# Ledger of designs, part 2: VH-VL binders against q10491r548to677

Target 1, 130 residues: q10491r548to677
Amino acid sequence: KVFKLGILIQNEKVRKDRLLSNREVGVILTSSQLMFFKNVYWISGLLDQLEDFKRSHSFSPCYFSPHLTSLSADYIIPLSDLVAYGDGSRIENELYSFSVKQKNQRTHVFSVTNVDELNDWLVKINFVST

## First folded at step 1 (VH-VL)

Design e10 (framework fv_enfortumab)
Fold by ESMFold2-Fast, scan of step 1:
Order: sequence, then structure tokens, then C-alpha cells
Structure e10 (fold): chain C 130 residues (1-130), chain A 123 residues (1-123), chain B 107 residues (1-107)
Amino acid sequence: as target 1 above (130 residues)
Amino acid sequence: EVQLVESGGGLVQPGGSLRLSCAASGFTFSSYSMNWVRQAPGKGLEWVSYISTSGSTIYYADSVKGRFTISRDNAKNSLSLQMNSLRDEDTAVYYCARVGEWELLRDYYMDVWGQGTTVTVSS
Amino acid sequence: DIQMTQSPSSVSASVGDRVTITCRASQGISTWLAWYQQKPGKAPKFLIYAASSLQSGVPSRFSGSGSGTDFTLTISSLQPEDFATYYCQQGNSFPYTFGGGTKVEIK
């Protein structure tokens, strides 16, 4: 089951130089994994399909999920012991950042363009990872 | 041991076609993005093409777009490069290379390389 | 496209010398830079990622530094097996691009 899909801005931060590198990545949050895709055009297509589905139907998410079952991600983070956190702090051009970390793993930093989307990602990732 | 072995290189006339293969062993091939990189005689390295773990994301150098097609078969642990409409400037040693694991969700460095297969385009 | 410029194109050096190779990107690439070593007739060998992170098994005499546009690879005390051509590569965006290479040759 897919809980959320979207496009995140990946950030890399170097403590000493405070340099930031930004790149768009497609993301699908399922019941067991965070799946990442370098093909953001494909994810944009899925987002368009989801919006079209929502306009054609009331809330009926089960009819959309099967479309995603045959997909393979470019990178996968399992949700075991995964925590998403952030306070909506702004980064470059008013982006809102959050971090994703598993115990003893590297922290991954992402940004979104608005605070509502930030909160939605945080709530859904933490809900599913529990 | 972790290993990549290229094959399929040879001599071909301009306008001809060749298919290069790369056989992977010693690691979970389906977990890694792959690159093709080439090197013309006496020249430097030139990135040719990238394919993601699933094969859904593909990028090409402008010099080969529309002529080369990268593909992979995860069940057979194999990477391929179909080269059509070959030109003199495509003469090079072609390496397959494994893209290193994601760091901050970015992969770009090539940590394992094959020995290369030589492609010569001449009349 | 991001252009990667290496200098010098070649350097003549003796065993025990400190060798410095520079790499400049035409635009900011953060630390998304890798270094490779290539010996004649051989495939490239991976040395460094993230501008300064040494691959396991690479001798500590190799080090990388830099961020943004300016990067350096240093060999603190050149050994006979280090005579090779060295390449930098940016990973910030596609197409991935390599520097032109720096040949470290025997003086």
C-alpha cells in the first residue's frame, strides 16, 4: 500500500563550508519502504494520475495502489527504526527541511516548498515506520 | 569476488552496429546502478550512459543519444549497450562500471570497473 | 554541462616527492567529486569519493580536499606504483563529466 508519493529536494550539507547541493528525487512511501526514483518525470506523471483519480472518485485509494506494485526503485530505505524529524527551518530560497535517520545509519536531508507538505511527510513517515 | 566482465567489442565499419555485454558476479547486481564509460586511444575518460537499479531511469551523453541504448537484465546479472550508427569517433575501450552505494541519496562514483572491451570503427 | 579542468596535464616526479593535482569545476558541485587512478593498459581504479573520503584499501598517502569548484588530490610521498594518470569526476548532475587527466610520470 502506498501512503504518499511526491517529489522531494535532496540536500547535502557540509558542516565546514555550509555548501548545499539540491536535486529533485521522486519518492513513494509504502507500508514497508521509502522508495526513491531519479526519474522525476515519471513521478510527476503518477501525481497527475492521482489527482485525476481524486477528481473522478471520492476517497477510494485501493484502486490506485495496484498500479505501483510492479515498480523497482533506484534506492530503498526500509522503515525499520526510521524517524523523520524537522522543525520547518528554512533552507535556501525558503525551502522547509527535514531529516530521515535510522539507528546507526547516515542522516538524509530533504526539503519541500511549503510547511503543510513538510508536516504531511513527517506524520506519514513516522506513522508507517512505527 | 566482485567482478565485471565486458564482451562484444570488435572491428566495425562506419554506420555499423555492435552490442556490448557486461556480466556481473560476486554482488547483488539488482541493487546497483550501472554506467558505461569509454576512452578513445590516447584520450581521457568519457561518461557514456547510466541506468538505474530497475532500469526505469536512463541517461546518455549527448554524443550518443538516439544511437546507443543501455539496458539491463537483473535475472541474468547482465548489462548491455546496443550501439547503432557507429562513427569513427566512437572508437574506444568501453568499460562497464558499478555506481557506488547512495550517500545522502546520491550515487555517482564508480567503485568497480571491468577490464574493458575494445570497439574500433574504421573502414 | 559542467566542465572539469585538471592541472597540470602531466608532471614529472621522483619517488618520495609530494605530488599535487588540481581539478576545477565550471560551476558549484558541492563535494560530489570522485578521483580515479589509471595505469597504462588497465581499467581505472576508484580512489576517493565525496572529495575527501578514501576508499578502503587505498594507501593513506593519498588525500583529497576541496568543495564547490576547486579540488585537490595530493600524494604525500610518491611510490613506484603511483606512476599513473589521475582523473576527477563530478557527480552533481548529468551528464557526469571527467577532468582531462593528469599523468604522473617518472622524472
Scores: ipSAE 0.014, ipTM 0.549, lowest interface PAE 8.0, mean pLDDT 81

Design e11 (framework fv_enfortumab)
Fold by ESMFold2-Fast, scan of step 1:
Parts: C-alpha cells; structure tokens; sequence
Structure e11 (fold): chain C 130 residues (1-130), chain A 123 residues (1-123), chain B 107 residues (1-107)
C-alpha cells in the first residue's frame, strides 16, 4: 500500500539560511518503507497516474496500487523506529525543512516549498512508522 | 583536496591517557559528520566513535564507552578523541574518517581517511 | 550488533584474473554496504557505497552487487595495483561493523 508520493528536495544545511547542496528526489511512502528515486521524471509519471485514478474513483475509499514489481528504488529506509521532525522554519528560497532519523542511523534532511506539504509528510511518516 | 591529519599517538602505560587530534582541510569541516576507526596490529577495522556535524549527536562502540570522549571544534577544523583508562586492547592505529555527504547517501560511508596515528598501550 | 562475515580470508590471484569476494550480514541491511581497499601501511580507500555505487575515480573493473544479507565485490581483471586487503562495512546502523577482510595476494 502506497500512503504518499512526492518529490522532496534533499539537502544538507550549511547554516539556517543557506544550503550546502540540494537535489530533487522522488519519494514513495508505503506501509513498511520509504523508497527514494533519483529519476524524478518517473515519479512525476506516477503522480499523473494517481491523479487519473482519483478522477476515476472520486468519492470512493479506494487505494492507488501501481505495479511495484518492476520498481528499483535507489535507496530504501525501513519505517521501524523512524521519526520525522521539523520546526517548519524557512531557509533559502522559502523552503521548509524537516529531518528524518532512524534509531542509530544518520539524520537525513529534506525540504518542501510549502508548509502544508511539510505537515503532511511529517504526519504520514510518523503515523506509518509507529 | 580533502586532507585529514591525525596526531597525538604514542606509547602509554595501561591506565594512562592520550588525546588524539585530527586536522581537517580542503572541505567545509562543519558540514560533515566525523568518525574514529581503529585497527589493531595485524587485525581488521573497528569503528570507535561518531560525532554529528554540529557535535550534538555522539555514538561510541561498547568497548570504549565511558572511557573515550569524542569532540570537535568547527572554528578550528579539528576533531579530538580523549582516551582515558587505556588498556592493552586499545593498541591500534587510529584513523580519522569523514562520512560521505549528500548525493542520496542514506547509510554511513567513510569516504576520506587520514593516514592514522599509532597508539601503543604497553608496560 | 550486526556481524559481518567475509569469505575467503585470502585469495591468491594473477594479473588478469577475475576475483570475487563475498560478505554476509547477520541481519538485513538492505543495500547499506560499503567496500574499502587497504594496502599495507596505508589508510583504507573508499571503493563502493550503497552496495553497487562506484565512488568517483575508482576503476570500472570494480563492481559490487547484492542486497539484504549477501553481497559480492568483483574485480573483473585484476591489475598489479589491486593486490590489497578488502573490507566490507555495514552502513545501516551504529555501531558500524566491518568484515574480517580478504587479502588478495600475488599467486
């Protein structure tokens, strides 16, 4: 089951108002893992398919279930003991950043362009990870 | 050019103390997580300690926990390891190692290493 | 702690040979595995990350594969500068652990 699809900006902050580097990553949040894709164009195609599915199944409690057997994620993070957190502070170009950390693993930093998307990612990641 | 240069190693008696330093250059030190990794004579690699870029998150191997203290000074581009209550089994070459930064890297990968400094604990 | 087991502990090979080194994790580490090369008296050199991604500047004769618990490092055509000890490392969680090493020696 897919809980959320999107494109995040992966970054490391040099300081509050500056980024060391930023790159777009495609992200799929499932019931068990976060899957990351370097090919954001492929994720854009999936987002288009999801929008088409929603138009066809509007007002129904349906779940979008794409064929995942051919998917090859560039990186996968299991959701066990994973926490997403952030203060929603703005950085370079009005980006809103949040961090993702799994017990005894490195912290990963992501940004989005609006606060509603930030809150949606935080809520959904933390909900599924518990 | 990324460079890491360790210093402070030497011969010490069991129960003694040493302070290791690592001087970083060629990159923005404050942007990278740092580690100490050691290697006993004729043996393999053993991870010792981790410190986050800000210094706020620290981890230690169980074998050194309570005896070693990792710290960093981002203004001086320096990493330190204070080693107390040294034991024979702490005899090793100690390497300063940087974690690979961004570029979709989710795991901890040691992309640059110093040349090492030798610590010998012997009476 | 996640235990990393490498095999073989040593291998004798000639220039031009295909060399295969294996690494097994005691639990699932996904693709969070690195490979390092160490020559006598030198610091380890970073070769491969995320099980199969070649570090910039590393020759294409080096390749990595695997996921979960079983991983392989392959040198497709051994060169004189490749005689060294190779280590795998689980990059999944602290404490990070290394395999025991595989020494690639001249035959």
Amino acid sequence: as target 1 above (130 residues)
Amino acid sequence: EVQLVESGGGLVQPGGSLRLSCAASGFTFSDYEMNWVRQAPGKGLEWVSYISSSGSTIYYADSVKGRFTISRDNAKNSLSLQMNSLRDEDTAVYYCARLKGYDYVWGSYFDYWGQGTTVTVSS
Amino acid sequence: DIQMTQSPSSVSASVGDRVTITCRASQDISSYLAWYQQKPGKAPKFLIYAASSLQSGVPSRFSGSGSGTDFTLTISSLQPEDFATYYCQQANSFPHTFGGGTKVEIK
Scores: ipSAE 0.014, ipTM 0.653, lowest interface PAE 7.0, mean pLDDT 83

Design e12 (framework fv_enfortumab)
Fold by ESMFold2-Fast, scan of step 1:
Structure e12 (fold): chain C 130 residues (1-130), chain A 122 residues (1-122), chain B 107 residues (1-107)
Amino acid sequence: as target 1 above (130 residues)
Amino acid sequence: EVQLVESGGGLVQPGGSLRLSCAASGFTFSSYNMNWVRQAPGKGLEWVSYISSSGYTIYYADSVKGRFTISRDNAKNSLSLQMNSLRDEDTAVYYCARTYSSSWHPEYFQHWGQGTTVTVSS
Amino acid sequence: DIQMTQSPSSVSASVGDRVTITCRASQGIRSWLAWYQQKPGKAPKFLIYAASSLQSGVPSRFSGSGSGTDFTLTISSLQPEDFATYYCQQYNSFPLTFGGGTKVEIK
C-alpha cells in the first residue's frame, strides 16, 4: 500500500545557505516505512505505471502495492516515532528543504523543487507516522 | 562504446543566442547525470551546468545563471544547452560530459565529447 | 565556492622522471577529488576518482593521494605519452570546480 511515490534530493549535510552533497533518490512512502532507491530512472517508470493504474481502475491510489516494485530498496526508514519538519525556506539552487528524524537516530535531510511538493511530503509522512 | 557528440557551436555576436546539442550513444542515457564543461582559449576547464538523469535536478555556474538553460530528452538520447545573452567571456570549447550515477558523490567526468567551439565576437 | 589551486602551473621533465603535481582546496572536500589528463586539441581524459582510485585502463605509474584540502598526483616514471596538462576537480559540492591546470612539458 503506497501513500506517495516520488523523487527527492537527499542531502548529506545542509547549512542555512548551502548544500554540501546531493543525490536524487526514489522514495516510496508506505503505511509503515519510507523506502529509498538509488535507481531514480526505475522509480520514474514506476510513477508512470502508477498514473496509468489510476486511470485504468478509478480507485484510490493508496492501494498500489510496493511489493510489486520494491525488491531492492537501498535504504529504509521505519515510520515509528518519525517526524518530518521544515520551514519552506529556499536554499542554494532554489531548493526547498525538510528533515526527518527518529528518536535517537540521525537526521535525514531532503529537498524538493517546489513548496507544494514540500508540504505534500510533510503532511503525508506525519499523517502516516502518527 | 560510449560516445558523446556535440554540435551547434559557431560564431555569434554579443547579445546573441546559440543552442548546443550533445548526441549520446553506447549507454543507457537516462541512467546518467550529464554536464556541460567549457574551456576558453588558452585557459583551464570551467564547469557550466549539471542535469540529473531524470531531469529533476539542475544546477548552473553563477557566470551563466539566468542566461543558459540545460535540458535533456531521454527518449532521443540528447542533451541541450540553450545559451542566451552571450558575452565575449562565453567564448570557449564546450564539452558534453557524463558523470556517474547512483552514489553520494557521482560528479566526476568519466566520458567527454570532442567539444564544439563557440566564438562570441565583439 | 570551493577554489582549487594547482601547483606548479608548468613543469619541465624528462622521460623516466618522477613528476608530482599538487592540488589544494580552499576548504575540506574529504576525498571527493578527480584528476584528468588533457593533450593539445583533445578532450580531457579521466584518470582518478576519490583522490586515489585509478580508472580501469590507466597505467599504474599514475597514483593519487591526499584527503581534506591537500592532494597530489604522481607519475612515478614519466613516459612520452604523459606530456599533457593535468587538472584536478572537486565534487564535494556544487558548483563543481577545477584547478588551473599543470602543464607537463618536455625538458
Scores: ipSAE 0.014, ipTM 0.623, lowest interface PAE 7.0, mean pLDDT 82

Design e13 (framework fv_enfortumab)
Fold by ESMFold2-Fast, scan of step 1:
Structure e13 (fold): chain C 130 residues (1-130), chain A 123 residues (1-123), chain B 107 residues (1-107)
Amino acid sequence: as target 1 above (130 residues)
Amino acid sequence: EVQLVESGGGLVQPGGSLRLSCAASGFTFSIYSMNWVRQAPGKGLEWVSYISSSGSTIYYADSVKGRFTISRDNAKNSLSLQMNSLRDEDTAVYYCAREGRYLEWPSYGMDVWGQGTTVTVSS
Amino acid sequence: DIQMTQSPSSVSASVGDRVTITCRASQGISSWLAWYQQKPGKAPKFLIYDASSLQSGVPSRFSGSGSGTDFTLTISSLQPEDFATYYCQQANSLPYTFGGGTKVEIK
């Protein structure tokens, strides 16, 4: 089961004087893992397809089935013992940062453009990783 | 199989110049940020310079700023450090080091190091 | 620039001992801290990243802890191959800075 689709900004390294670089990544949160895709435009298109389908068929009880759980991701982070956390800290005064960490594993830092997206990712990741 | 090999060290007089090279093999050099780190005889590690994977972002330690120039050639899998106006305090073993990655993400440290090349600045 | 202070500068220990090395940053660096081991005449070896995460192939007797400004490297049961100099490095911001090193020597 898919809990969230979206685009996150991966921070390469936050430096004292500036962010060295960041990259957009497509993300699918399933019941067991976070799946990452380098093709950001593909996941944007998938989200647009879902929204367009619902709008054009709003008078009908239809569904959208993208076969997402069987896809080969570019990267995968298992949800076992995974915690997402953030306090609304800003990067470059533009982005809201949050971290994802498993016990005894490296921390991954991501950013989003607004607080509502930050809270949605935190709640859903922590809910599924329980 | 993954390795970094430095070259270009030697003896030089104060005010002289040297160019260090670092040859990378066994990995996709173009996606990794690189560092130069030095160690004076009997002393600790001192970070010298950083260059991003594309070469567009460069930083130097204050002690070498304006005298050293870091560069890379991704087509040739090589990293360079041009050292000008050398001083006695630049005497050290110079290491090139790769920034590690997890699934191509930045690591919080340097996971692969070369063997080092010795630079001696003496009159 | 962020200054890194290691203590002690040296420690004498016996095989089987628990060894603790500390590293202090002059300002908060979150968990962006790495630990390295260096043996005489050799390049440094990457041990720990993100303050507490062991690099692949590093024995489990090594552990790191801490966040913010105070960090610790612990060797729970010292082995003969562990006699070396250990360095912390902050990866929070450029310029990167190393601690002064801690030499773990035989008692």
Scores: ipSAE 0.000, ipTM 0.527, lowest interface PAE 15.5, mean pLDDT 79

Design n01 (framework fv_narsoplimab)
Fold by ESMFold2-Fast, scan of step 1:
Structure n01 (fold): chain C 130 residues (1-130), chain A 122 residues (1-122), chain B 106 residues (1-106)
Amino acid sequence: as target 1 above (130 residues)
Amino acid sequence: QVTLKESGPVLVKPTETLTLTCTVSGFSLSNARMGVSWIRQPPGKALEWLAHIFSTDEKSYRTSLKSRLTISKDTSKNQVVLTMTNMDPVDTATYYCARIRYSSGWYAFDIWGQGTLVTVSS
Amino acid sequence: QPVLTQPPSLSVSPGQTASITCSGEKLGDKYAYWYQQKPGQSPVLVMYQDSKRPSGIPERFSGSNSGNTATLTISGTQAMDEADYYCQAWDSSTLVFGGGTKLTVL
């Protein structure tokens, strides 16, 4: 089951001159984990398929379910004891940042290009992790 | 209007280092939906991808040339710089910088610079 | 390094259909892109993700990609379509261009 597909900007390095050291990563939010993919080219294809599916199936988007068992994520974050948070503060180049953290683990910082996407990621991650 | 413009044209002697600058306008190099590549084309021959830089400052290089290539950017000046060491006459080509747009359904070079001729001769 | 093979040249009469092929192992598992280059000019994107046209590209341009072969098809070919055409695909974190096809309309 997939709750959200997207491309996030992973902020690996935030500089004091306010430049971002970031990379685009593909992200799949499932019922149990966040899966991250360095190959955003592939995830772009899935997003396009989802967009086409939603356009033709306006009443049943929840039926979209790609075969995820054959996918090898570059990184996985389990949803247990995970919280996503952010104030929607605008950062350089019209980006909005949020953080994802598990107890006693590294904080991961991500950015999106608009506030609606920010809120959608925050709501869905926190909903599934509850 | 979005534009990319390469420095040059340039004459380089064999064994010397090439430095090219791409100046971009109409978008920011910190825009995560955009990246810049360098591509070359020897006279009468095919396009050859050389290097790419992401808004994150992450870099990717053609494997056969990786030891000779360095790509960097200066976001404040809106410039991307390519450095290529140990130039040889076979490196004579028109060098392009081009933008890649990362949006659902793209990942293509949508805007190209005019190209600059690099001639390597003694 | 992956290799994309294109025929070096192709000739068609005005109004005929031109089919330019690009071959590579399992290319159909990747997206193919096509660029048009006229003499003395920079390349122009004419097809992205196998079969999608950028704004401003005439409807007579279409594309497909299956198995080992991607094809750019130009129906009702016009003199203005005379150019070099290059295919391109991603391979993991790198990308490759085909050798190019010189399309002559005569």
Scores: ipSAE 0.006, ipTM 0.533, lowest interface PAE 14.1, mean pLDDT 78

Design n02 (framework fv_narsoplimab)
Fold by ESMFold2-Fast, scan of step 1:
Structure n02 (fold): chain C 130 residues (1-130), chain A 124 residues (1-124), chain B 106 residues (1-106)
Amino acid sequence: as target 1 above (130 residues)
Amino acid sequence: QVTLKESGPVLVKPTETLTLTCTVSGFSLSNYRMGVSWIRQPPGKALEWLAHIFSNDEKSYRTSLKSRLTISKDTSKNQVVLTMTNMDPVDTATYYCARIPYYYGSGKYYFDYWGQGTLVTVSS
Amino acid sequence: QPVLTQPPSLSVSPGQTASITCSGEKLGDKYAYWYQQKPGQSPVLVMYQDTKRPSGIPERFSGSNSGNTATLTISGTQAMDEADYYCQAWDSSTYVFGGGTKLTVL
């Protein structure tokens, strides 16, 4: 089942003068993993389908199940021993950042455009990772 | 497929108010990652950005024209409306609406799909 | 206020490389975007975020952006590439367009 769909900004280094750049990634949070997609336009279409589904159905978004077995993520992060946390920092004074980390693995840093989205991602990731 | 369509063409007398409507299809104005801008181009001249609006109703205007411009949206009709007051012959231009494929605050503001444009002529 | 400067015109022969420049203060710290506009038509995005081609844009189009100058490069220029080209950047609070370059292919 799908707990959340969305687009996150992932920080990364670039070859240019800039130390960091922001890269958008499509994200699907399932019961077992975070799936990441470089094609954010595909996720945009899926979000539109979810909105249509909610309008025609009274069920929670978690009942929405878009044929995930036929999808190929560009990368995945398993939810085992994963914790998501925000430290209140902002990127470029416009974005709210949060981190996800598994024990003894590197930290991944993401940003969202508002605090409600930040809190929703944190709550849902930590809920399913327990 | 994604389409944007401007209303018009339209003839406006000097000092009157211009109202243009952009009807979008293939995406929703409630989509949190999408925005719409108005851009104009006087005959034989460069492109000039006027205003943008995002799903959260964040709005921005060209500084030199902001006292004359209002942008709004009707999400249920999938329409974005631009109003420009006190029209002058120098405002004669082709007016475009165009999609911004990134959410507000991303720093990545550009236009991936454009309407066909509508000619606005200001003359007595 | 930020300004983007483009040469007004550029002429190349078919098969030659066209390099269209766009100059602005610290432009390389921002993303540059490029639009192609043929007579009587709407602008079409041909390059975004400095170096990325939209689907449907030929691989002969490439981009770069460093220091104060962004460049749109068209290799093996064809007659169909004849158009006005506009650069664009976002400067914290506003969209800035260049003045445009008319590319003539003989």
Scores: ipSAE 0.000, ipTM 0.534, lowest interface PAE 14.5, mean pLDDT 81

Design n03 (framework fv_narsoplimab)
Fold by ESMFold2-Fast, scan of step 1:
Structure n03 (fold): chain C 130 residues (1-130), chain A 124 residues (1-124), chain B 106 residues (1-106)
Amino acid sequence: as target 1 above (130 residues)
Amino acid sequence: QVTLKESGPVLVKPTETLTLTCTVSGFSLSTYGMGVSWIRQPPGKALEWLAHIFSNDEKSYRTSLKSRLTISKDTSKNQVVLTMTNMDPVDTATYYCARMDYYDSSGEYYFDYWGQGTLVTVSS
Amino acid sequence: QPVLTQPPSLSVSPGQTASITCSGEKLGDKYAYWYQQKPGQSPVLVMYEDSKRPSGIPERFSGSNSGNTATLTISGTQAMDEADYYCQAWDSSTAVFGGGTKLTVL
């Protein structure tokens, strides 16, 4: 099951205190993992399909579930022992940042363009990771 | 599938300028956060990083060779070009182009796909 | 330029553990990367950010990095692991490679 699709700006904070580059990544949140895709255009296409689906099926509570059997992510983060939390302030370019952290692993930092999107990611990641 | 391919092989005379072209496929040189490096390896010796260029045209060069090196890209041709002036026999090496990327990391890059390499021989 | 030092060669028997070291001042404050190169072939990334494996790299490969030394460990070493191994780290905007270690599986 897919819980959320989106494009995030990845701005990683590392244990070793390095200055990081921002990068757009496509993200799919499933029941067991966060899947990341370097090809953001493909994810943008899926998001457009989801928006079209919602407009066409707003009357029906339909489940949008792309077939993911043959899908290969560029990398994954397992949801076991994962916590997502907001950073409480904007980062550069007036973005809202949040972090995800696995036990004994680095903190990964992402940003989004609005607070509602931030809250939606946090709620869904923490819900699934329980 | 991602591939990178260097031009050559090349024979260069001492004091001449080397020009190498890296042609990429399977990704765009305008892809955000991605870059291409040139790395060389003299016969039987270690890998030596020379230069890189990012999609936003940001460039870096090995400090000891900076005055001799120029890196550029032509996104419409899917090509990255390295020039190196005043070639010397010690510059004889296999020259690689390699893609720079990162995964779920700090934004600190690694070389995930490499070209086959091209032999550059500098002889009088 | 900062220098990364590797032993030039290392020999192990099949099934034994190979530990390839890479030393540099305060290397533990940086991320270490490892590349495998077989004769006549291009390097292949086998370890990134100290201890993470790219897809396709066997679980018998592991890494660590603390203090002045990064280590690539190959457990249950197989004949197919015979290669030159290079460590790499970043010094600001420049990449620095170690001298390489030739791993021989006897």
Scores: ipSAE 0.006, ipTM 0.561, lowest interface PAE 9.9, mean pLDDT 81

